# VH-VL binders against Lon protease homolog 4, chloroplastic/mitochondrial (LON4), part 39

Target 1, 223 residues: Lon protease homolog 4, chloroplastic/mitochondrial (LON4), of Arabidopsis thaliana (Mouse-ear cress) (q9m9l7r79to301)
Amino acid sequence: VIALPLPHKPLIPGFYMPIYVKDPKVLAALQESRRQQAPYAGAFLLKDDASSDSSSSSETENILEKLKGKELINRIHEVGTLAQISSIQGEQVILIGHRQLRITEMVSESEDPLTVKVDHLKDKPYDKDDDVIKATYFQVMSTLRDVLKTTSLWRDHVRTYTQACSLHIWHCLRHIGEFNYPKLADFGAGISGANKHQNQGVLEELDVHKRLELTLELVKKEV
Short names: E, the ipSAE of ESMFold2; O, the ipSAE of OpenDDE; V2, 0.75 times the mean of E and O plus 0.25 times the DockQ between their complexes.

## First folded at step 16 (VH-VL; framework fv_mosunetuzumab)

Design e2 (from r6 with heavy chain D55S S56G; at its last look DockQ between E and O 0.54; V2 from the best seeds 0.00; counts 0 for: pae O 10.9 > 2)
Fold by OpenDDE, look of step 16:
Structure e2 (fold): chain C 223 residues (1-223), chain A 121 residues (1-121), chain B 112 residues (1-112)
Amino acid sequence: as target 1 above (223 residues)
Amino acid sequence: EVQLVQSGAEVKKPGASVKVSCKASGYTFTDYYIHWVRQAPGQGLEWIGWIDPYSGGTKYNEKFKGRATLTADTSTSTAYLELSSLRSEDTAVYYCAREYDYGSGDYFDYWGQGTLVTVSS
Amino acid sequence: DIVMTQSPDSLAVSLGERATINCKSSQSVLYSDNKKNYLAWYQQKPGQPPKLLIYWASKRESGVPDRFSGSGSGTDFTLTISSLQAEDVAVYYCQQYDSYPTFGQGTKVEIK
């Protein structure tokens, strides 16, 4: 897949993320992917040494433009997200996060665009009937409900970044009662104001219970 | 009621390709991985790969990489397995199966009825 | 990949008697964090797809008779049919999922 670097936030499964792609070669490659009915790329968060939280958007873009090939691969996290290319309008690309990916090797011989071989990652098995995981699940649910009631910002985030939440928040929680733990974990993390490191930690956590715990910590901070 | 209904039996020549369909119903198609497993006559079960209908993501058994292609059509809730460069050894019943992964683990709770693919000269 | 080995390959048991099938994994299928064993058992009758019997080594799928039970941990697992019935004649498979799902070679259970 084409590897797309994300400077500020990892792409959480289930969420939209608009990005701007300045490199015409990358854009062309993305367009080609769509044309070939393979509208997917890999979205990977830049490591801290590759970007600064205090940097301007222009500075960040400049940094990204300079990172090519091996330089880029060394500056991104190996775990990212399968990103569906939802649309391309000019330089704006809308990505939809699906599943976690892990880079296994660099495939492209050229410096641009970066193409990598990836493994699709699966969550670790879990027991939905386990009382501990259930408890955590419900804590996350409860906390999210509280936050969403009190904070308009969260509503905006939900509307903007979550396909399922575009109409109503409960559509995002359509699996309530079905113990869809991983999706809840992702959802909570995705709408949280957590920094990129915390979000990356959630993305990398394949243990569903642990991921829920992480998410719980994040959403509690929003209350 | 959850159902996986597969396409009918196929007879192919060596070197040809076959595409088997698996139509899912009774549940949200995009919420569950679909696996493909085959079984040669009188033999055991061999995993081919899985597809995430939601993302289109796939994973293949190394043995089948390059020959097997898994796809999913969300509009029709149908998963497909295409196997190319068929050999006599590919003669088997091919099954699609739903993986229950939303709490109980990575086991297969529902199976298609199977599709016999016969490869003969 | 984890290799699953069942024993015996075939088993003939009298009606009403206990049938025991063993399954060994080349690596542990015990998830260390939650202490769950991912090991599933399937029943396959002629001309039919496999049917899930047991998951998590010991949990019965809905609708599965009580005479079926799973036990074991780590690398050694057992499927037990406490009292073999005529309808239990089938091939039974164990299955694990780590990086890839793999199956045992199957155990054919027949009536003696």
Scores: ipSAE 0.000, ipTM 0.525, lowest interface PAE 10.9, mean pLDDT 85
Fold by ESMFold2, look of step 16:
Structure e2 (fold): chain C 223 residues (1-223), chain A 121 residues (1-121), chain B 112 residues (1-112)
Amino acid sequence: as target 1 above (223 residues)
Amino acid sequence: EVQLVQSGAEVKKPGASVKVSCKASGYTFTDYYIHWVRQAPGQGLEWIGWIDPYSGGTKYNEKFKGRATLTADTSTSTAYLELSSLRSEDTAVYYCAREYDYGSGDYFDYWGQGTLVTVSS
Amino acid sequence: DIVMTQSPDSLAVSLGERATINCKSSQSVLYSDNKKNYLAWYQQKPGQPPKLLIYWASKRESGVPDRFSGSGSGTDFTLTISSLQAEDVAVYYCQQYDSYPTFGQGTKVEIK
């Protein structure tokens, strides 16, 4: 897949994400992939480096435009998300998150745009009827219902979710009751105010109970 | 009602390929992994691999990597196993199976009826 | 790859008597974080696909008679049929799912 660096937050499964692609080569490759019945890319969060804060340097490094090949692969997290290319309008590309990927190798060291081989990741099996994980699931669901009733900003975040979640809050509250365990964890993390490191942690956690626990911590912070 | 209906028995020559279909009904096809398992006559069960119909992602038992190809057609809710370079040792009943409902897990509560593939000269 | 070994290979039991099948894995299938044993048991009759009996080592699938029970932990597991019935004549397989699935070689259960 084409490796797309994400500068601000990881792409959570089930969400739409607009990105802006200024590099003509990358944009052309995405258009070609979409035309050829392969409308997918890999979306990977950029790693933090020891870069200066805004007070120490006025130079803004727009690394999405400059980073290529081996230099780019060293700057992205190895776990990301399979991204469906939903639409391309000018420089705006709309991505839909599918399931987690892990980079296994670069296809060509000198290639532009970066293309990688990936493993498709699968959650570790869990017992949905186990009392402990079930209790965590219902805690997440209950907390999300409370947050969505009291926090109008989070209601707006729900609009980026791909499945039916009405413009009306009562329908959305009912809809989340249908989520399976990993979907609830991803949904809660994706609409929360979590920073990119917390969201990357959720994305990387294949133990569904631990993922739900991470999400619960994020959602409780907002109540 | 969840059902997995497989294609009929096949007789093949050594060196040929076979493609077994598994049509799913009674559930949302893209929400569950499909596994393939085979059983040679008078022998036990051997896992071949899984496919995620949502993404097309696959994983194979190393024994079959390079010879087996798992695909899915979401428009027909059908999973496929293609096995190439057939040998007489590939004579077996091939099953598709779905993971247990509402839990991710590599154990299976719904199985296809099986497809006998016979490889003989 | 986790090798699953069953014993005995075959078992003859009188109607109404207890049948016991053992399964040993080459490494522990207990995940300490959730304390679950990643083990399932299947029944297979001739010309039929396997039928799930037990999962998570001891949890009975719905519709499976109470005479079937699973026990054990770590590397050593047991399927018990407390009172063998005529319809229980089959081959029984254990299967681990702590990693990619592997099956035991099977245990044939017959009526004496």
Scores: ipSAE 0.533, ipTM 0.783, lowest interface PAE 2.5, mean pLDDT 85
ESMFold2 (binder alone), look of step 16: mean pLDDT 92; pTM 0.929

Design e3 (at its last look DockQ between E and O 0.66; V2 from the best seeds 0.00; counts 0 for: pae O 5.5 > 2)
Fold by ESMFold2, look of step 16:
Structure e3 (fold): chain C 223 residues (1-223), chain A 120 residues (1-120), chain B 112 residues (1-112)
Amino acid sequence: as target 1 above (223 residues)
Amino acid sequence: EVQLVQSGAEVKKPGASVKVSCKASGYTFTDYYIHWVRQAPGQGLEWIGWIDPYSGGTKYNEKFKGRATLTADTSTSTAYLELSSLRSEDTAVYYCAREYDYSGDYFDYWGQGTLVTVSS
Amino acid sequence: DIVMTQSPDSLAVSLGERATINCKSSQSVLYSDNKKNYLAWYQQKPGQPPKLLIYWASKRESGVPDRFSGSGSGTDFTLTISSLQAEDVAVYYCQQYDSYPTFGQGTKVEIK
């Protein structure tokens, strides 16, 4: 898979993300992937290299243009997200987040754009009926309900969720939490306004109870 | 009512390929991984791999990597196992199985099984 | 990968008597963080797919008679049928799910 560096935040499963790709070789490779009916890439958060780089979009663009091959693979987090390439318009690429990936090796050092082999990650099994994880689940649900009722800050974040939840948020929330604790954790983190390090932490956590606990802390800060 | 209904028995020659289907009903197909497990005559159970119908992501038992291909068609709620370069030791009943509520790699629903016989 | 070994390979038990099946894993399937044993038991009758009996080593699946029980931890596990019935004639498998699934070789339970 083509490895796409993300400069500002990780791609959370279930969310849309626009990115801007200035390198013509990368754009061509993404378009070719869509033409081959394999419209997927791996999206990986950049590691912090300096504080000034994270606050400058122009400097971030230059870093992305300079990094190739081995230099780039050393600058991205090894855990990222399978990204569906939804559309390409000029330099804008719209990604849809699927499930987590882990980089296993680089494919050919000379390739531009960077191509990597990945493992598709699966959450560690959990007992959803265990009293401890159920208590955390109820706390996350209760806190999310409070955030949705007492604030409106989440509304911009929810618009980037792939389900049309803006007018049907209560139905969506109930169904997300009812079936899939990992999806609830990702949803909560995605709407909470968490910074990139917090979101990367949630993405990397395959222990479902620990992921819910991370998300609980994030959504508690919103009330 | 959750059901997994598999395609019928197959007889193949060594070196051929086989494709077994598993049609799911009674639940949201993309919410659960589908696993494939086989059982040679008079033998135990052997895990082949899983597919995530949501993303198309797969994982394979190393024994089958390179020969097994797992796919899913969300429009028909059907998972597929394709096994290539068949050998006589691939003669087995092949099962699809759904994992328990996304939460585990243990299986509460199984297909009826598909016998694949490989003979010259 | 985690190798699962069952004993005995087969056993014959009189109706109404206790049947005991052992399962040993090549490494612990106890996850220390949640203290859960990643171990399941299945029953397979002739011509049928496996049927889940027990998961998390000791939790009985809905609809499974209470004469079936699971015990053990770490590497050593036991399935017990407290009073064998005629319909319990089957092959029984243990399975770990701490990593990708692996199964024991099976234990055939017969009457007599």
Scores: ipSAE 0.575, ipTM 0.815, lowest interface PAE 2.4, mean pLDDT 86
Fold by OpenDDE, look of step 16:
Structure e3 (fold): chain C 223 residues (1-223), chain A 120 residues (1-120), chain B 112 residues (1-112)
Amino acid sequence: as target 1 above (223 residues)
Amino acid sequence: EVQLVQSGAEVKKPGASVKVSCKASGYTFTDYYIHWVRQAPGQGLEWIGWIDPYSGGTKYNEKFKGRATLTADTSTSTAYLELSSLRSEDTAVYYCAREYDYSGDYFDYWGQGTLVTVSS
Amino acid sequence: DIVMTQSPDSLAVSLGERATINCKSSQSVLYSDNKKNYLAWYQQKPGQPPKLLIYWASKRESGVPDRFSGSGSGTDFTLTISSLQAEDVAVYYCQQYDSYPTFGQGTKVEIK
């Protein structure tokens, strides 16, 4: 897949993210992927040292344009997200996060675009009936509900970044008994104001219970 | 009722390709991974790969990488296995199977199987 | 890949008697975080796909008779049929799902 670096935030499954792709080669490659009915790329967060100079969006973009090939692969996290290319308008690309990926090797012979082989990652198996994980799940749910009631800013954030629940966030959170633990974990993390490190930590955590715990910590800070 | 219904038996020549279908019903197709497992006559079970119908993501047994292609059509709730460069050793019953919810890679529902015979 | 080895390859048991099948994994399939064993057992009758019997090493799938039980942890597992019935004649497979799914070679259970 084409590897797309993300400077500020990882792409959480279930969320959409607009990015700007200034490199015409990368843009062309993404367009080609869509034409071939393979509208997917890999979205990977830049490591801290790569984004430290990002005081402005323009500066960050400039840095990204300078990172190519092997240099780029060394500056992105190994774990990212399968990103569906939802739309391309000019230089704006809308990505939708689906599944965690892990880079296994660099494939591209040229520096642009960076193409990598990836493994699709799965959550570790869990017992949905386990009382401990259920308790954590409900804690996350409860906390999220509280946050939504208290902050309009948070609601706006949800509308902006959520895929399935953007228009019906309350409906989504009102569902009781679905026990979709991993999605809730992702959802909570995605709408939180957590920094990129914390979000990346959630993305990398394949243990669903642990991921819920991480998410709980993040959403508690929003209350 | 959850059902996986596979396409009929195939007879192919060495070097040819075969595409087996698996139509799912009775559940939300995109909520479960579909795995493919084959079984040579009188032999055990061999895992081929899985597909996530939601994302289109796939994972393959290294043995089949480059020859096996898994796809899914969400509009028809159908998963496909295509195997190219067929060899006599590929003669087997091919099964699609649904991954048990929340479980990881074990399978609660299976297709009836598709016999693929590769012979000169 | 984790290699699964079953024993015996074949087993003949009288009706009403206990049948015991062993499965060994080349690596532990015990997940340390949740203390679950990533091991399943399947029953396969001629001309049919495998049928899930046991998951998490010891949990019975819905509809599976009580005479079937799974036990073990780490690398050693056992499927027990407490009282063999005629309909239990089949090949049984263990399967690990910690990494890439792999199956045991199968154990054929017959009536003596």
Scores: ipSAE 0.027, ipTM 0.625, lowest interface PAE 5.5, mean pLDDT 86
ESMFold2 (binder alone), look of step 16: mean pLDDT 92; pTM 0.938

Design e4 (from r6 with heavy chain D55E S56G; at its last look DockQ between E and O 0.03; V2 from the best seeds 0.00; counts 0 for: pae O 9.9 > 2, placed apart)
Fold by OpenDDE, look of step 16:
Structure e4 (fold): chain C 223 residues (1-223), chain A 121 residues (1-121), chain B 112 residues (1-112)
Amino acid sequence: as target 1 above (223 residues)
Amino acid sequence: EVQLVQSGAEVKKPGASVKVSCKASGYTFTDYYIHWVRQAPGQGLEWIGWIDPYEGGTKYNEKFKGRATLTADTSTSTAYLELSSLRSEDTAVYYCAREYDYGSGDYFDYWGQGTLVTVSS
Amino acid sequence: DIVMTQSPDSLAVSLGERATINCKSSQSVLYSDNKKNYLAWYQQKPGQPPKLLIYWASKRESGVPDRFSGSGSGTDFTLTISSLQAEDVAVYYCQQYDSYPTFGQGTKVEIK
């Protein structure tokens, strides 16, 4: 897949994220992917040495433009997200998070858009009927219900980097109350105002219970 | 190329259980939710529940909670519906259906051929 | 629960004529954030599973003939067959997906 660097926030599964791709080669590659009925890329958060939360938009863009090939792969987290390319309009690309990925190797040469082989990450097995995980699940649900009541107030904070299920919030919300622990964890993390490191931590956590715990901590801060 | 192939017709007695299978092919099984919908003879469509084959998450119609069990075997790309405590009213064609792409899925783009389950004394 | 109500229950139309099916939802299925109507239409022929025709109220599924069109927004939707063909004899269902999917009761379309 084409590896797309994310400067400010990882792409959480189920969430919408607009990005701007200035590199015409990358853009062309994404377009080609769509034409070939493979509208997917890998979205990977830049490491701290590549970008900081205090970086200006212009600085971040400059960094992204300069990072190519092997240099780029060393500057991104190995765990990212399978990103559906929802639309391309000019330089704006709309991504939808699908599931966690791990980079296994670089495929492309230095002059080409960064292309990587990836493994699709699967959550660790868990017992959905376990009382402990259920309890945590319900705690997250309860907290999220409170947060969602005020979500409109927090949307502005998320809009800059990712929109909490902006185009797909309907899909996200319909999972509320469902027996889908991983999705709830992702959803909570995605709507939280957590920093990129915390969100990346959630993304990388394949233990569903631990992920729920992380999410719980994040969403509690929103209440 | 995408196909959902269901198991054959079943005849059961009241109180028994039935397990219907739905084998998926032509796509990555774990990338899409599988829904189950039934249709009594001459009647409309009734949603039973869905399963996320990737993590095994499920949601059920309240009507079937405690009686319907959805499972998925990723090794065989097969989804299963088990319905217990069968009643005559459960006589229907049962369908599995694939929900459209994750994040935008709100309709069913592919369906199994259906499995007739007949409950009779 | 969102209740879907179709009208009419049955419709007989001459070949080549327009067939119109209405679907009403008890609640709006228009999502304000993306401005999409989460409404789909299915065709079901005897002995076959439902087949997706229209999604998001007005978008045709791949392979669906141009004579099929969906319109409407909010709570009122319409499926139109501009020129009924023999192969269009079927039961048609509307479907919404909010917290969970629900279907209309179906409309049987026959040739007059």
Scores: ipSAE 0.008, ipTM 0.526, lowest interface PAE 9.9, mean pLDDT 85
Fold by ESMFold2, look of step 16:
Structure e4 (fold): chain C 223 residues (1-223), chain A 121 residues (1-121), chain B 112 residues (1-112)
Amino acid sequence: as target 1 above (223 residues)
Amino acid sequence: EVQLVQSGAEVKKPGASVKVSCKASGYTFTDYYIHWVRQAPGQGLEWIGWIDPYEGGTKYNEKFKGRATLTADTSTSTAYLELSSLRSEDTAVYYCAREYDYGSGDYFDYWGQGTLVTVSS
Amino acid sequence: DIVMTQSPDSLAVSLGERATINCKSSQSVLYSDNKKNYLAWYQQKPGQPPKLLIYWASKRESGVPDRFSGSGSGTDFTLTISSLQAEDVAVYYCQQYDSYPTFGQGTKVEIK
């Protein structure tokens, strides 16, 4: 897949994310991928640079324009998200997050745009009927319902979620009871005010119970 | 309720390829991984790989990597196994099987009826 | 890769008697964090696909008779049929799912 660096936050499964692609070569490659029946890329959060504490959009985007090939692969997190290329309008590309990926190697034939081989990650199996994880699941759900009732900012974040939930807050409150365990964890993290490192931690956690615990911590922090 | 219906038996020559289909019904196709498992005559079960029909991600048993290709067509709710460079030892019944969505568990509650692939000169 | 070894390869048991099938994994399938054993058992009758009996080592799938029980932990597991019935003649497989699935070689159960 084409490796797309994300400067500000990881792409959480189930969410839309607009990105702006200014490199014409990358944009052309994304357009070609859409034509070829498999309109997917890998979206990977950019690592913090020890020489730069700035996360301003301008400075981060300048770094993205300068980094290529081997330099870029060393500056992105190895775990990211399969991103469906939903639309391309000029320089704006709309991504839809799917399941987690891990980079396994750089493709030797392509350095600009960076192309990588990936493993599609699968969550560690869990027993949904186990009382402990079940209790954590319902605590996350209950806390999310409370936050969505009392916090208008998080209701705005729900609009970036791809399912019908994004249309009406009361339908959302009803629909989150239908989420499976990993979907609830991803949803909660994605609408939270968590920083990019916390969200990357949720993305990387394949133990569903631990992911729910991480999300619960994020959601409780905002109440 | 849930049903996996596979394509019919196939007879192939060594070196050929075979493509086995597995049509799912009675559930939301994209919510569940599909696994492929084979069973040589009179022998046990051997896992080939899985596909996530939602986004096409796959994982293969290393024994079959490079020869097996798993695909899915969400518009027809059908998963496919293609096995290339067939050998006589590939003669087996090939099963598709569904995993349970809430457990993320790689144990299989529904199986297709099996497709016999015979590789002979 | 986790190798699953069953014993015996075949078993002849009188009707109404206990049948015991052992399964050993090459490494532990107990995940310490959740304390679950990632182990399933299947029954396969001639001309049919396998049927799930037991998962999480000891949890019986719905519709499976009470005479089927699973036990064990770590690397050593047992499927017990407390009172063998005629319809229980089949080949039985253990399967781990701590990593990608692997199956035991099977145990054929017959009426003596």
Scores: ipSAE 0.466, ipTM 0.768, lowest interface PAE 3.2, mean pLDDT 85
ESMFold2 (binder alone), look of step 16: mean pLDDT 91; pTM 0.917

